# VHH binders against THO complex subunit 6 (THO6): the designs that were tried, part 26

Target 1, 367 residues: THO complex subunit 6 (THO6), of Arabidopsis thaliana (Mouse-ear cress) (q8l4m1)
Amino acid sequence: MYGDATNWNEDEYRESILKEREIETRTVFRTAWAPPARISNPDAFVVASSDGTLAFHSLNSLVSQSASFGYSKGQDVMVAEPERVVRAHEGPAYDVKFYGEDEDALLLSCGDDGRVRGWKWREFAESDVSLHLKENHLKPLLELINPQHKGPWGALSPMPEINAMSVDPQSGSVFTAAGDSCAYCWDVESGKIKMTFKGHSDYLHTVVSRSSASQILTGSEDGTARIWDCKTGKCVKVIGSQDKKSRLRVSSMALDGSESWLVCGQGKNLALWNLPASECVQTIPIPAHVQDVMFDEKQILTVGAEPLLRRFDLNGALLSQIHCAPCSVFSISLHPAGVVAVGGYGGIVDVISQFGSHLCTFRSSSL
Short names: E, the ipSAE of ESMFold2; O, the ipSAE of OpenDDE; V2, 0.75 times the mean of E and O plus 0.25 times the DockQ between their complexes.

## First folded at step 8 (VHH; framework vhh_7n9e_1)

Design a62 (from a60 with D103E; at its last look DockQ between E and O 0.62; V2 from the best seeds 0.00; counts 0 for: pae O 4.9 > 2)
Fold by OpenDDE, look of step 8:
Structure a62 (fold): chain B 367 residues (1-367), chain A 119 residues (1-119)
Amino acid sequence: as target 1 above (367 residues)
Amino acid sequence: DVQLVESGGGLVQAGGSLRLSCAASGFTFSRYAMYWGRQAPGKGREWVSGISYSGSRTYYASSVKGRFTISRDNAKNTLYLQMNNLKPEDTALYYCARWLSGEYEFDYWGQGTQVTVSS
């Protein structure tokens, strides 16, 4: 039945195309597993996306939905509605972290607007706000705003974005990596900056806390990583190429559980460092640009500008390659049970079991 | 080498409009906040407008707010300033400048483009 072309609404069609494009271009920048809480839904995670939203998903719900609709694991992308979604930022949300290990944990996010926002996780997860109001106006409990620099002309600089966060609940601190090339230590209780880490010559991509040594590590577009003393604010060490011409950005960093090993994503390379020895012990070439890296015990997990999750041992040997649904992957998050969530381009999240099987693949729906 | 090249200036009558462009090269344009400044004859340099790295945030001097619009195309490595409802007081040499990360500092400036508004 050739639909009556006479009722063609060009405006509606245009809007539909724009909406489709918006959905297709949405990007998951970070996922984080919720802390194990006695809360009714063990195995929940939060998704931070390019549209500034945080979406809460339940793994059980996703798996059930996938099974019900007959989606083939790893091939079909199910559109999943989140249990809750909040517009957290103006512009992209770049990072999400949990502050705390129990039911009283804070959900923290940062983004392009130069803000850190925090919510009580329990309230975020339990609020019966009718799924019908897609936009929950849940007010944040915590709001941190990056400093603006005053210039000689009496004007303020643009608000620098926050590209990454790290948390240290033991010291009551949140660390941020900002677009102004500085890292900041925030006191969670007061909401004030405790320390500013200055020294990088370009914006920061990543920050990780080394709590055992009272340090943070930062990675920068300037091609270097820096180790900072949190008590003094001084740079202890610069790691990376000192040659400006050969400097590849440090885009991601991770510490192992012992906090003795550091892995850096640097262009199409992983650099493995023994921190006590202050030595780069291994450089692992990657076929694509690295976008995120983490440790799983003695293994290195990495994702990037390819639809693959790679695992390496500490000697740099490739252990496994697993296809993942996003064509470009920006985030790896590891559940304590060994389950990995990867998120990336298209708003797609792929949940992969400890055995390498796909548990569920879905597109997180936006507001 | 970092280069900033301004264009689009000229003579315009009061109430008229101009669009300035600044072509950037020699650096990753999308990673730097950019600014427009101006210097009128016999006056010091003044801040006109600024735009963040991604273009998501814009700032304006009170004197130009509501009349000027700053924008950027990161794919083209170009900064723009749309100037509407121009006034004789807007007559100046207009510069684009790169903001140096970490400090309120400008490390590179263009040669400028002359804007003259006649009464």
Scores: ipSAE 0.024, ipTM 0.438, lowest interface PAE 4.9, mean pLDDT 87
Fold by ESMFold2, look of step 8:
Structure a62 (fold): chain B 367 residues (1-367), chain A 119 residues (1-119)
Amino acid sequence: as target 1 above (367 residues)
Amino acid sequence: DVQLVESGGGLVQAGGSLRLSCAASGFTFSRYAMYWGRQAPGKGREWVSGISYSGSRTYYASSVKGRFTISRDNAKNTLYLQMNNLKPEDTALYYCARWLSGEYEFDYWGQGTQVTVSS
């Protein structure tokens, strides 16, 4: 005789399968290490995901959870419990930045809903401030809302998404790269727009502040990067071409610590610029489309539409190539100790030591 | 070339329903926000409803909110407008339009489909 299938809870099984699908269909768009501070979680980082959540993790907790992973060996990637999670946006959360360097820093996020939201990092991170997965007990201190634009027939534009942020705490400013082809400078204290940077012909992917020159740099789907004077709002330089045949999105940009060197990810290339000389001194071909870049001292880190983290010197020599768990990687974040977090497709985050070894690989649990 | 073809209009009694469709071709449909607009005889064009490129966000004019539902199927390159509880003042030629974000305008719209609501 065949066993009775009715003693099996089909609703619990169905709920488990649906939750697993939700986690596995996510994308991590940004990871960010919190500044070192005298708080309960000194090696903390935040994960921004396509479901609109921000999830806070500590490295110690991740390593501890990773050590016990063998008891659930039926999983291909560990599902880790965050220390805290909030629903920050309706639709995807695209970027996370810290405004400030200490425990008084603001945690800022932006997303598809056209908003920047900010929380006190100390309250977000403190163990005596309880945050629940189904509920947002911690309300944002700051909310910046993109302008909608008037169009014909009495219509208003869709709310422009915010794809990227750059912060300048010394000027009290946050810069946003928006889906309406503009960048905006926001005064953090008042929440008002101080400057609008208009000139791109397609939406912006990235924005970087160059505070030593009172400038920002923007990269766009229109195939150009632009340098803007923050005091006047005027474009002072256009890099690249809007020629439709050679038009390749500028997906990512980074400045070195001196703010003299700029690296741009454009298509399957890295372009290295010396800004004082206004000269492109190096192009480095990449086998896959570039999705993020950054400087680590005099070295360039890059990720893209492949499961690899690559490191180059300024001469274009490949210094290392590390396999990453996400098959497409959207974010690099570097801790001062040299630990790297990368995140991408499948909701997967991979944490890599300064020596290139994997410390843990995980998906955040639900939401 | 960009082409937008509306269909699904017709004559209907007040309180009835219609579903309009807009077939899009000649461009990457999933990259654009899309709108429905209308024009009654002797009047200017007015917007009716809008939808973001992914379909995640929808917008409605106050005159139709709660009665009309906009949707899109990016796999089929098709925009829809479900119109319920129709009123005689909804009588108009209905257009679908493509939003051009860099210029804050509609750069293309179709020939329209006529909706006539009688008492």
Scores: ipSAE 0.432, ipTM 0.819, lowest interface PAE 1.7, mean pLDDT 84
ESMFold2 (binder alone), look of step 8: mean pLDDT 84; pTM 0.855

Design a63 (from a60 with G50S; at its last look DockQ between E and O 0.37; V2 from the best seeds 0.45)
Fold by OpenDDE, look of step 8:
Structure a63 (fold): chain B 367 residues (1-367), chain A 119 residues (1-119)
Amino acid sequence: as target 1 above (367 residues)
Amino acid sequence: DVQLVESGGGLVQAGGSLRLSCAASGFTFSRYAMYWGRQAPGKGREWVSSISYSGSRTYYASSVKGRFTISRDNAKNTLYLQMNNLKPEDTALYYCARWLSGDYEFDYWGQGTQVTVSS
């Protein structure tokens, strides 16, 4: 029965297509597992997305929903409603971190608007506000705003975006990597900048805190990583090619648990550094551009512009390749139990067990 | 060589509108924040508006806020300034300028385009 085309509303159709495209183009930039708390949902994580939202999900809820609807793990993408969603930023939210290890932890996010916002995690997680896709206006407890620079003629620079964060609760600090090529150390209590790290010649992609040495490491579009002393604000070392023509952006960085090993994502390569020796020990070629990297004990996990989670040993040997639901993966996060969450293009999150099986695959619903 | 060429200026009556364009060449336009400035007769240069590299963020001087709109087409390497509800006080030579990457300093600007608003 060819439906009566006479009632075709072109405007409605157009809107529907635009909405569909918006949903399809949504990107998860970062996921973070909640700290283990006696809270009712021990296996929870937060998703930061391109639409500026933070979404809270419970793994148990997701798994239950998936089972109920008969979604095949890894092939079908379930649309999941978050337990809570907050519009955290104007524009994309690029990073999310927890500040603290217990129930009193802060949920921190940063984004394109040049802001860090923080919420009490407990309040974020417990609020019964019926998620009827309504924008929850939970006010942040913490708000950090990047400095705008003054230029000629009294010009005000755009507020630099914050592309990444690292936390050091021991020093009461949050570190940010910004679009103005600077890293900043923020005092969490006062909300003020304690230190500015200047030296990169292009915007920063990543920052990692090395608390044991009172250092931070930064990765930049200029193709270099830098090691900074947090007390003096001085650059201690520049890591990377000195040849400007061959410089690949440092897009991601991670430290191992001992904080002695550094892995850098640089284009289609991983560079493994022994920091005490100040030596690049391995360069691992990757078929696709690296977008995120982390350590799992003595192994390196990486994701990027391919639907794969790769695992390497410290010798650079490939240990495993696991298919991921997102076609391009921007975030990898590890639960203490060995479960990995990967997020990426399409608003898709794939939760992978320590054994490499898919526990849950879903598209996080947007506001 | 970096080049910025402004156009679209002219004579307009108070309350009228103009759209300025700035054609950029000699650099990767999409990587740089861009700015408009102006210089009125007998006055120094003043900042008018700024736009981020992606166009997602825009900023305006208080004097033009709500009347002017800055935008950019990175595919065309072009910066725009839509000026509405023009006032005689807006009479000036308008400049397109580039922010130096990383340091947010102006490093290049064009020759300017003249905007004259008559009472």
Scores: ipSAE 0.452, ipTM 0.789, lowest interface PAE 1.1, mean pLDDT 89
Fold by ESMFold2, look of step 8:
Structure a63 (fold): chain B 367 residues (1-367), chain A 119 residues (1-119)
Amino acid sequence: as target 1 above (367 residues)
Amino acid sequence: DVQLVESGGGLVQAGGSLRLSCAASGFTFSRYAMYWGRQAPGKGREWVSSISYSGSRTYYASSVKGRFTISRDNAKNTLYLQMNNLKPEDTALYYCARWLSGDYEFDYWGQGTQVTVSS
């Protein structure tokens, strides 16, 4: 017989160590607050990660778990178990969006495998399968598959990845920014491409819909942002430089609520545009490469290759600067109540109150 | 300036193996799908293999499937082609290339490395 180490298993110990290491090497590419959001009591969001998973977390559960010793007290980052997790993609999941605002809203994701997948949010969030026992994907309601291209000499491209999405439920559309240098408009009901936006000379980072003008905006590695007419598919404006010596990737873009103000993250700069005036009003230098931007009413939130969330007004004045736990931050998501989730390297998500205090900091556990 | 530099070619006996390398510079290698192509003397250009930017998906021409393996090391900015069970008809100048669209031309390609398979 064995000694007092009855039931100890070397393989189980090794797997626990490997899982901890895998969680710590992950990247969170996107967070999104789940509908129906409450203005004063934000409760849930999903996390899209480099392992191809979407993880649903409850803010109430996270805050309860993180009581006492947060990141600022001891550099300890809690590993949190999600309420639900799904294997959405082969390879990284790059973006997640909600299509619709009611109980029939779709949770959409896109990723490296060139697919958009969608689930009914209610069914995803209230599945009877235990999160820590899941070993297979929930079946998606929707699947959009990028075209695969045949090139010179009979070359077969890999399935082009989808780096970003924008939703427009009123037109029944989802827009995708793809690695084949194109953006696509998909009809959600039919699952078919309605329009292809072709003209960029390098892969796309970002796409934003401008519903009031029937337009979309795309940002590319080619150094330009482009504005497209959704009805014709034609490019109506090119912003930025295609000159190889002055080329700066357009990594992120956002419109304000009026759709009159556009902010572009371009290299180590924010460029602020007033679209009716067709004028770049302000350029704000940032010490690190910009990785995400968004508007909070008339204020600009930004994150990048540094552990900081910065806030600016339209005149370019710095209003606040909050330390974030990820050393490089890829995602900002803002709840209408003013709560912010940021995510990035290390699989780390920081949730920051409307008053600037940290509500919780955690690494999202995976399957 | 974008550069793709192939190496590892040479003379090998039929049934033998070679490993080709392609050193990439002037762009963020880890963000692009990569391709191998070849051109035999007096013949047209032929696609050989493709790999996604993460390395998670690979594709092969029917003439080389099961014998050649494409791979990449994104930390070293290097693309590889492991060629096993080589045949005389594999004799060609081998190119690595980058392509983003359905144009008739790759965006960029190297000068190539010669592989010669003797009978």
Scores: ipSAE 0.502, ipTM 0.834, lowest interface PAE 1.7, mean pLDDT 84
ESMFold2 (binder alone), look of step 8: mean pLDDT 84; pTM 0.853

Design a64 (from a60 with S52T; at its last look DockQ between E and O 0.16; V2 from the best seeds 0.00; counts 0 for: pae O 9.9 > 2, placed apart)
Fold by ESMFold2, look of step 8:
Structure a64 (fold): chain B 367 residues (1-367), chain A 119 residues (1-119)
Amino acid sequence: as target 1 above (367 residues)
Amino acid sequence: DVQLVESGGGLVQAGGSLRLSCAASGFTFSRYAMYWGRQAPGKGREWVSGITYSGSRTYYASSVKGRFTISRDNAKNTLYLQMNNLKPEDTALYYCARWLSGDYEFDYWGQGTQVTVSS
C-alpha cells in the first residue's frame, strides 16, 4: 500500500482539505460533563457546536489521542473523532444540559431552530454509528418547540432561538432563555409550557435556576438581569438599567452552591451579588467582553472574547490566568474533580487539569 | 445609526426574475432576524419573507411561497431576496426591516427599492 503522489485520489484529498477548513470555521458554544453515576464513560463530555451537532468524547481517549498527535502532526490542533455525533439542530446548537444524574438522565440540547431536544444519555452514548437528524436513527425522546408571535405587516415572528437552558429535575422542569425576550418553564413529562416569564425588552442570553427559592434568574441583551418567581411568573427584581446609553448585555450568570451568591458577566465586568442582602458586593473589570462565568466553590471562573481562563476570589483578586487555545471562548464546564473544559472559536476545545496544565486541545470531527 | 439600504429593483416582464439586496450598517447584523416587506400603491405594508439571524430558518407569505427565496450573508451584512416567476401583483416598493424581538415589531426599515412587473 503505497502513498506516492501518482496514486493519490485527487477528489478524496480535496474533500479532506475542505472538511478540515469547515471544522476550523466552527464555534463551540457549550461543553458539558456527563453525570458520573455509572462506571461506563465516567469522564465523558459533550460538545455543542455552530454546525448544530452534539459530539460525545471520552477524556481518557482524548488524552491518549493527544499524546500520539503531538509527535506526528507538529503545531496543528488535533481533530479528534468523537465516540458519537448527532445533528441535533438546524443551525447552531447553543447549550447542553443533563436532566438527572444516573443512567436515566436525559441529554438536552437547544439551538437556533427554537427547539429543545432530549435523548436518553445511555442510548445516545451507546449508539455505534454517527447519524444525522434527517436519517433519524437516533430519535429524540423530547422535543420542545418555542411559540411564534404576531407582528406588524401581518408577519409572524421567526421561531425564536433558544440560547440557554437550566434544569430542575425535582420540579420536573426545564427553563429556556429565548430570542423572543421571554423565558419559559417547560414540564418535561408533558412537554408543555407551565409558565412564561415576560418582561425583558430584548433577547435573553442566559437563565439560571435557583431551586431553593423557587426562582429563576435571566440575563438579557436589554442590559438587565431579572429574578422571577417560578410559581407566579412575576418578576420580583430587576438588576441593572434599560437606559440606552448603559445597555450592556448581561451575557452570563452563575449561582454558587448555596444559591446566595450571583455573578453576572456584563460587558467587560463581573458583578458579584449577595442575593439575601440584595447588594452588589464587588465589580471586577475584565479586559474583554465576558462570555461565560461559573463558581468553583467560592471562586469565580470566567472566559470571554480573549484566549484566557481567569479565576478570582470573592474579593476580586486574580488567583490564576491560563491561556486557552480558542481566541474567543464561549463555554466553561467544570468536572467535580476540578478538570475544566473550555470551548470557542475555531471549533477548539481545551481541557485543563485541576492543576492548570493542558490535558488536551482538539477540534471535534463533524458529521 | 442603524441604516438599511435596498437595491436591485427595476422593471421586469411577467415571469422574470430579480434579486434584491439590503446593505445593513450601524448595528450587529448577525444578531437580528430580518424581513422583506412590500407596499403596493394605495395599500398598507405587508410582509413578504423573513429569516432568522443565523439564516437557519426562512418564512414566506403564501402569495410568494415557491417563487421567492430569502437569504443572508452575515459576513457581508447583506440581506437578499431572489424573486422568480414575477407577477404583476408583485409590483410594489420593497423594504428590508429589522425585527425587534422584545416588542414583536420592526424598529427600522429602509427607503425601499421599486419593483415593477409588466405584462
Scores: ipSAE 0.377, ipTM 0.810, lowest interface PAE 1.8, mean pLDDT 85
Fold by OpenDDE, look of step 8:
Structure a64 (fold): chain B 367 residues (1-367), chain A 119 residues (1-119)
Amino acid sequence: as target 1 above (367 residues)
Amino acid sequence: DVQLVESGGGLVQAGGSLRLSCAASGFTFSRYAMYWGRQAPGKGREWVSGITYSGSRTYYASSVKGRFTISRDNAKNTLYLQMNNLKPEDTALYYCARWLSGDYEFDYWGQGTQVTVSS
């Protein structure tokens, strides 16, 4: 039955195409597993996306839904509605972290708008807000705003974006990596900047806290990583390529559990550093640009501009390659049980077991 | 290495025009606000004009407002200053600077280009 082309609404069609494109181009920038809480839904995680939203998902719910609809694991992408979604930022949300280890943890996010926002996780997770109102206007408990500086003529500088965060609950601090090439230490209680770390010559991609040494490490577009003393605000060491011509951006960084080993994603390379020795012990070539890296005990996990999760040992040997659903992956997050969540292009999240099997693959629905 | 290289300066008569360029390299140009400053002989440095990273906002000193126009081409990593209706008091070394953070905090400066306006 050739549908009556006479009622063709071009505007509706255009809107539909735009909406489809929006959905297809949405990107998950970061996932974070919720701390183990006695809360009713063990194995929950939060998804930060390019549309500025934070979405809360339950693994159990996702797995159940996937099973019910007969989605083949790893091949079919289920559209999943989050348990809760909040519009956290104007523009992209770039990072999400939990501050604390128990039920009283704060959910923190940062984004393009130059803000850190924080919510009580318990309230975020438990709020019975009617599923019908997809957008919960939960007011943040914490709001940190990057400094705008007065330039010539009294004009305010643009608000620099916050590209990454790291937390140190022991010191009551949140660290941010900003677009103005500076890192900031924030006091969580007061909401004030405690320390500014200045020295990079380009914007920061990543920051990691080394609590045991009262340090932070930053990675920059300038191709260098820096180690900073949190007490003095001084740069202790610059690490990276000394060759100015070959400087690739440091896009991601991770510390191992001992905080003695550092891995840096730098272009199509992983650089492994022994921090006590201040030595790069291994450089691992990657076929694609690295977008995120982390440690799983003595293994290095990495994702990037390819639909693969790679595992390496500390000698740089490839241990495994696992196909993941996103064609470009921006985030790796590890559950204590060894389960890995990867998120990336298309709003797609792939949850992979410790054995390399796909537990669920889904597209997080937007508001 | 971050580099800023100014060009386009020279000798011009009062009422004339010049266009200055600042070529930037070694950093993501499109992420930084850029400024033009000048230093006249025997005088301190003064800011002349500024432009945000996207070019959406521009700022001018009162002394040059309406005569000078700042612009940027992020694809070419170049900052421009169109100077019209030049006056002898505009004679100075003109330099471009990258804004980093803080009040009037700049981290990189060019060597400058000399502008001389004759009466």
Scores: ipSAE 0.005, ipTM 0.271, lowest interface PAE 9.9, mean pLDDT 87
ESMFold2 (binder alone), look of step 8: mean pLDDT 83; pTM 0.845

